# VHH binders against Mucin-5B (MUC5B): the designs that were tried, part 3

Target 1, 189 residues: Mucin-5B (MUC5B), of Homo sapiens (Human) (q9hc84r5073to5261)
Amino acid sequence: CICSMWGGSHYSTFDGTSYTFRGNCTYVLMREIHARFGNLSLYLDNHYCTASATAAAARCPRALSIHYKSMDIVLTVTMVHGKEEGLILFDQIPVSSGFSKNGVLVSVLGTTTMRVDIPALGVSVTFNGQVFQARLPYSLFHNNTEGQCGTCTNNQRDDCLQRDGTTAASCKDMAKTWLVPDSRKDGCW

## First folded at step 4 (VHH; framework vhh_6fv0_2)

Design s60 (from g1 with T50I)
Fold by ESMFold2-Fast, scan of step 4:
Structure s60 (fold): chain B 189 residues (1-189), chain A 120 residues (1-120)
Amino acid sequence: as target 1 above (189 residues)
Amino acid sequence: QVQLQESGGGLVQPGGSLRLSCAASGFTFSTYWMYWVRQAPEKGLEWVSIISGSGGSTYYADSVKGRFTVSRDNAKNTLYLQMNSLKPEDAAQYYCAKELPYGYDFEDYRGQGTQVTVSS
């Protein structure tokens, strides 16, 4: 199953449903319904402001967060000497391309495209700040995903599954229900 | 304003090849990631390929990997998509797109597209 987001607002679910959603908060892209494979979870934070703030006029970039077992991996883009570069935080610590720990491998292709692999699960996630793609084996994850990436069921009829367990009329309406409450951000709680 | 103009589409038989072009203007082409996206009849937008500003990094959707090659000529402000071994499921309107800032609409940054039809 493959889920993608591109252009900041265009989504394609695991079963191939396309929709447009413009959110300013953190949302669940995908999580396991039943914790079978390390409670794998993916989040997209549309305004990731780090402690190393730049000029007041600078916008906070997007960040993709991966939770697997007890580990948290954050992928984002930062400015280094006037150029955009990928930044990977593994349990809040920056790591370099080629780092691996507890069955999770990270790499950077070029300067901005970050990749995380969990080979034991056949899972691969890529992010460059603008395009996200997650690849999950249907054989392991079928009938066990929820979030903005929809269901991994080979059936588009159930793709717009909301947080409350009902199916929305549109996936745009579904997408907003996957808000992660964050009292630090106005309108995100 | 960002301007993108696609060309090179047409009718081709299964197994054939086409080369799409996207002429860009209104921005510093070499500094932005570029995307090829497509929309098949009665389907939503699907990304096809992405290429970094320098051309040093490329990514492909699984459905086209090994058959399509994205490239760019920064001196000519032009993006290309070489499509080989075309299949009926590749029939779609193909668009090029510039890396979008947060909150901006794809429609503000895409061209009119070029139609690819694959039939025997």
Scores: ipSAE 0.006, ipTM 0.273, lowest interface PAE 10.1, mean pLDDT 81

Design s61 (from g1 with A61D)
Fold by ESMFold2-Fast, scan of step 4:
Structure s61 (fold): chain B 189 residues (1-189), chain A 120 residues (1-120)
Amino acid sequence: as target 1 above (189 residues)
Amino acid sequence: QVQLQESGGGLVQPGGSLRLSCAASGFTFSTYWMYWVRQAPEKGLEWVSTISGSGGSTYYDDSVKGRFTVSRDNAKNTLYLQMNSLKPEDAAQYYCAKELPYGYDFEDYRGQGTQVTVSS
């Protein structure tokens, strides 16, 4: 299952449903419904490109975070988009391409595309501030994902699954329900 | 080859300010990301801030955002950390560090540090 975002606001869910959502807060891209593989979770911190932007303005994703918890090990990897260079934080500590710890590998492709791999789970996430892509094996994650990336079920009819467990008629409406509750930011939608 | 020398630490009262400096030599300073990290007594090393080689991108730990400002002068091979509104929790040995190698080890890439003490 592959979920993608491009242009800061255009999404394609794990089952291939496309939609446009222009949020400016932190949202759950994907998380496990049942904590089977470290309670894997993906978050996107999405901002306006300029402070004076209006609702119709372009979005500039700022950071993508991967949260993984297994037993007593809590691992958070944050890929931060910068205008000149990207930054990768591993448990809040900056790391360089080639770093690995607890089965998680970090690399930079070219000069700007950040990549995180969890080979034991077949998971790969890439981010460069304009494009996001998460790859998850159907065999491990089927029927166990929720968030803006939708369900990994190979059935587009259940892709717009909202936080409360109901299915919205529009994935745009679904996407807003995945707002992180503690993202307190003025003008946040 | 890599040498980093921190300075500017001292004793300050809560709410005070200090400016730390890090003089770098032995590498092409302007091409490397630089980091400020700190270590309080009996605690582990904590990342504080980072700045890109050009100085165009800066990042901060949430605990210091809005109070600390990192900057650099590539012509002088010097990194700075301006610390405002200091709190007792900021008391620590402060180190500057070059871009981290594969595997997390600040021992290889940081200077000897400068002590910041905030009156309790």
Scores: ipSAE 0.000, ipTM 0.141, lowest interface PAE 14.8, mean pLDDT 77

Design s62 (from g1 with Y35H)
Fold by ESMFold2-Fast, scan of step 4:
Order: C-alpha cells, then sequence, then structure tokens
Structure s62 (fold): chain B 189 residues (1-189), chain A 120 residues (1-120)
C-alpha cells in the first residue's frame, strides 16, 4: 500500500482515493488499528514549532514524524522540511544521512528529500515538505490502518474512515477528524 | 494453508559458512516480502533479514550486515540465507517467515526452523 501527498495539500490514500486537504495542525496520517507491527504510526505536522521556539521571527515548517516500537524501545523519527536542507531528528537529536538505530535507517536524497526505512517491516517513507510517500507491504498492514491515508484494504469504499469509526462521504471531511490535539497551538485543541 | 520448511542448518566452525533454504507453499510466494528471524538459547526472537517479493530490495540487521546475504528463487518458491564469517553469536534456531515476529500471527506464518551451531 502506497499513500502519497503532493503540492502540499493533495493526497492519495492507500487504496487510491484522491482528495485535497489544507490543515494547519498535526494530523494522523496512518496508525495501526491493532498494535501488531511496533504500533507503527505516522503524523504530519503542518506547523512544526518546537515548544522552546521563542524567536520573534520564528518560521514553523512542516514535519513528518514516525513512531515505532522496536525491541520494547519507542522510537520517534522526525523529518523536518527545510528549503535548503532537510533535518532528521532521532528522538529529538539531529542525525546525518546513513544513521541507523534499532532497525530504523535514515537517509537524505540530495539535500532536501528525507527518507526513513524500517526494513524489517518493508516500510519506506520519503518527505520534502511538499511531497511525501509512505509505502507499506499489503501483506503486513492489510485491514489494520486508519488515518488520513485511509484503509489498506484494496477497497476504496472504506477509504474515508473517520476517527469515530464512521465513513464520511468525502475524504476531505474525514481528514479533519484525524486532528491530534495540541495545546501548544491555538485552534488545535 | 501457508507452509514453510527450513533446511541447511548444522555445526560449523567460527569463520565458516552455511547456506539456509526455505521451501514455501500455500501462497503466491513471489508477491510477498519474506524474512529470516532467529532465536538463540535464552534470548528472544531477533530479526535478521528481509527481501522484497521481486528480490530487488534486501535489508539486514546491523549484527549480520556484510556477512549474510538473503536471496530468493521465485520459480522454485525458495528463500535463501547465505551466512559467511559465522561467529559464536550467530548460533540460533533460524526461521523463515511470511510475517515478522512483532505480530500475533508470527507462529502461524513461520516454519519450524533449522538449528545453526557454531563451535567455539
Amino acid sequence: as target 1 above (189 residues)
Amino acid sequence: QVQLQESGGGLVQPGGSLRLSCAASGFTFSTYWMHWVRQAPEKGLEWVSTISGSGGSTYYADSVKGRFTVSRDNAKNTLYLQMNSLKPEDAAQYYCAKELPYGYDFEDYRGQGTQVTVSS
């Protein structure tokens, strides 16, 4: 299953449903319904400002975060969009292309396109702020995904699954329900 | 019904080589990612290697990178693990699997395993 975004706002779900959504908060792109493969989850933060950012001219870029449990260790990998250079944080610590830990490998293609691989799961995620692609094996993740990327079922009828378990008529309406409450941002509670 | 049968294990000297095979049946082998997982005595399951359905992508645990090579022959429905420069730490029961050890169904989608012993 492949979920993509391009132009910063156009999405294609795992089963190929297309929609446009312009969010200002953090949203669940994908998470496991049942914690089966490290409770894998992906988040897109459309206004990534660290809690410690106090500069008057601070810019809040986009970031894509991956949460994964490996050998009872919770790992967080964050890919932060930068116009001249991408930044990858491994548990909030900057790392260089080629870094790997607990089965998670990171790399940077060119200077701005970031990539995270979890080889044991056949998972690959690429991100440059305007485009992302998440690739997950159907054999592992079928019938076990929810979020803005929809269900990995090879059936578009259930793609617009909302947080409350109902199916919306449009995936744009579904996308709003995957908001992650964030008290650090006004309007994202 | 998914069936996986490992073979090729045995006793080898440190620095030696061994080639494991896994015969698969009951599913369309060429369309699935396949995995090698091992379990040493007194330890939990450890992922070793993964290969894509086409064989175009391969991945390895840091502990075996550069020493082990995974491959597959889709015409024969067979998965392989070539193990070179074997170390005492590599001694374990080796399983091929259609699912990874993080899932509740791993027991249903792995073989019975083949034992690798490294004399030290």
Scores: ipSAE 0.006, ipTM 0.141, lowest interface PAE 16.0, mean pLDDT 80

Design s63 (from g1 with S57D)
Fold by ESMFold2-Fast, scan of step 4:
Structure s63 (fold): chain B 189 residues (1-189), chain A 120 residues (1-120)
Amino acid sequence: as target 1 above (189 residues)
Amino acid sequence: QVQLQESGGGLVQPGGSLRLSCAASGFTFSTYWMYWVRQAPEKGLEWVSTISGSGGDTYYADSVKGRFTVSRDNAKNTLYLQMNSLKPEDAAQYYCAKELPYGYDFEDYRGQGTQVTVSS
């Protein structure tokens, strides 16, 4: 199953439903329904591209977080001396391309594109603030995902699964229900 | 008005090649990241590749890495996707897209796309 985001706000779910969502908080992209493979979870932290904070303003996702077993890996796009650079935090410690620990490998392609691989699970996550892609084997994760990336069931009818277990008429409406309740931004929505 | 016009699709046999083009107008092409996305029959949209405004940085989905090459000609406002070693699973409607500065859905910006079929 493949879930993608491009242009900061355009999503394609694991079963292939497309939608546009402009959040300004942290949202659950994907998590396991039943904790079977290290309770794998993905989160996206959205940010405005400019000082304009209106509903129509462009979004520039700043960070993608991966939780796997007891580890927390954060892929951040940051500005250093006027240039965008990727920064990877592994359990809150900055690490360099080529770092690995407990079966998790991290790398940086070019200066900004960050990649995380979990080879034992066939999982790969790529992020650069403009695009992300999460690749999960259907054989391992089928019938066990929820979040903004939807269900990995090969059935688009159940893709817009909301936090409360109901299915929304649109995945844009579903996406807002995956808000992380304790997002640190005041008044985010 | 932003306009994107895809072309170059067609029918090829497995292992064949195609080159897709996307003609862009209505915005300053060289300053925007551009994307190729595709939608297979009865499937959803899948990101394929992205290229920076200058063309200096390119990124690919794992499923196409090593087989596809994205490029752009900023003087002609045209984006390209060179597809080699095509597989049946590459059969899809291909679309080009740009980063959206305002609140629009993907459907508001996408053109008709260009169809790629892979069959013997």
Scores: ipSAE 0.007, ipTM 0.315, lowest interface PAE 9.8, mean pLDDT 80

Design s64 (from g1 with S52Y S57T)
Fold by ESMFold2-Fast, scan of step 4:
Structure s64 (fold): chain B 189 residues (1-189), chain A 120 residues (1-120)
Amino acid sequence: as target 1 above (189 residues)
Amino acid sequence: QVQLQESGGGLVQPGGSLRLSCAASGFTFSTYWMYWVRQAPEKGLEWVSTIYGSGGTTYYADSVKGRFTVSRDNAKNTLYLQMNSLKPEDAAQYYCAKELPYGYDFEDYRGQGTQVTVSS
C-alpha cells in the first residue's frame, strides 16, 4: 500500500482515493488500529507558507514524524548556510545520512529528499518538505491502518474512515477528524 | 518573537544536583513541545530531554535516564530540568529550545544557555 501527499494539500490514500485537504495543524497520516508492528504511526505537521493565514492560502508541510516502538523520527527541512537541506531528527538528535539504530535506517538523497526504512517490515517513508510517500506491505498491514492515508484494504469504499469509526462521503471530511487532539500549536484548527 | 532565558547552572561536585529553569515568552508556551539540549566544549549539540505541551509525556537521552527529570509549569511559562547524580560527562552549556518549525535555525529557537560545570 502506497500513500502520498503533494502540493501541501493533495492526498492519495493507500487504496488510491484522491482528495484535497488544507490543514494547518498536526494530523495522523497513518497509525495501526491494532498494535502489531511496534505501533507504527505517521504524523504530518502543516503550516501556512506565508504569515497571512486564510482558507485558500498555500500549505507547507513543516515536518513528517514517524513513531516506531519507542523511537521518534522527525523529517524536516532547515536552512544551512543559506540553502535548504533535509534534517532528520532521531529521538530529537540530528543524524546524518546512513545512520541506523534499532532496525531503522535513514538516508538523504541530494540535499532535501529524506528516506526512512524499516527493512524488517518492508516499510519505506520519504519526505522532502514538499511531498510525502509511505510504502507499507499489504500482507502485513491490510485491515490494520487508519488516518488520512485511509485503509489498506484494496477497497476504496472504506478509504474515508473517520476517527470515530464511521465512513464519510468525502475523504476531505474524513481528513479533518484525524487532527491530533492536543494543544501543541497556537492557532491550530 | 520567541525568547528563552535559562538559569540555574553552576559548579557542582560529582554526585551533586542542580535544577535548571527556562523562562519562555513570545509564544503560547503550553501548546509547544520543549527540549533541553547541551553542548560540551569542542563537541556537537546533544539532545537531553523532551517534554510535550501538557507535560504528560517525557523522553530522555540514554546518558541521563534515571538521573534527570524534565517538567514544566505552563501557568508560569517555565521549563525545568532537575539533574541528580551529576557526572563529569554532564559538564556543558545547557539550552532550552522550542519545538522546531519549518526552516528552523537552532539559534532562533533556543536560549543563550546556562553553564554547568562538574568538578571536584
Scores: ipSAE 0.000, ipTM 0.121, lowest interface PAE 14.0, mean pLDDT 78

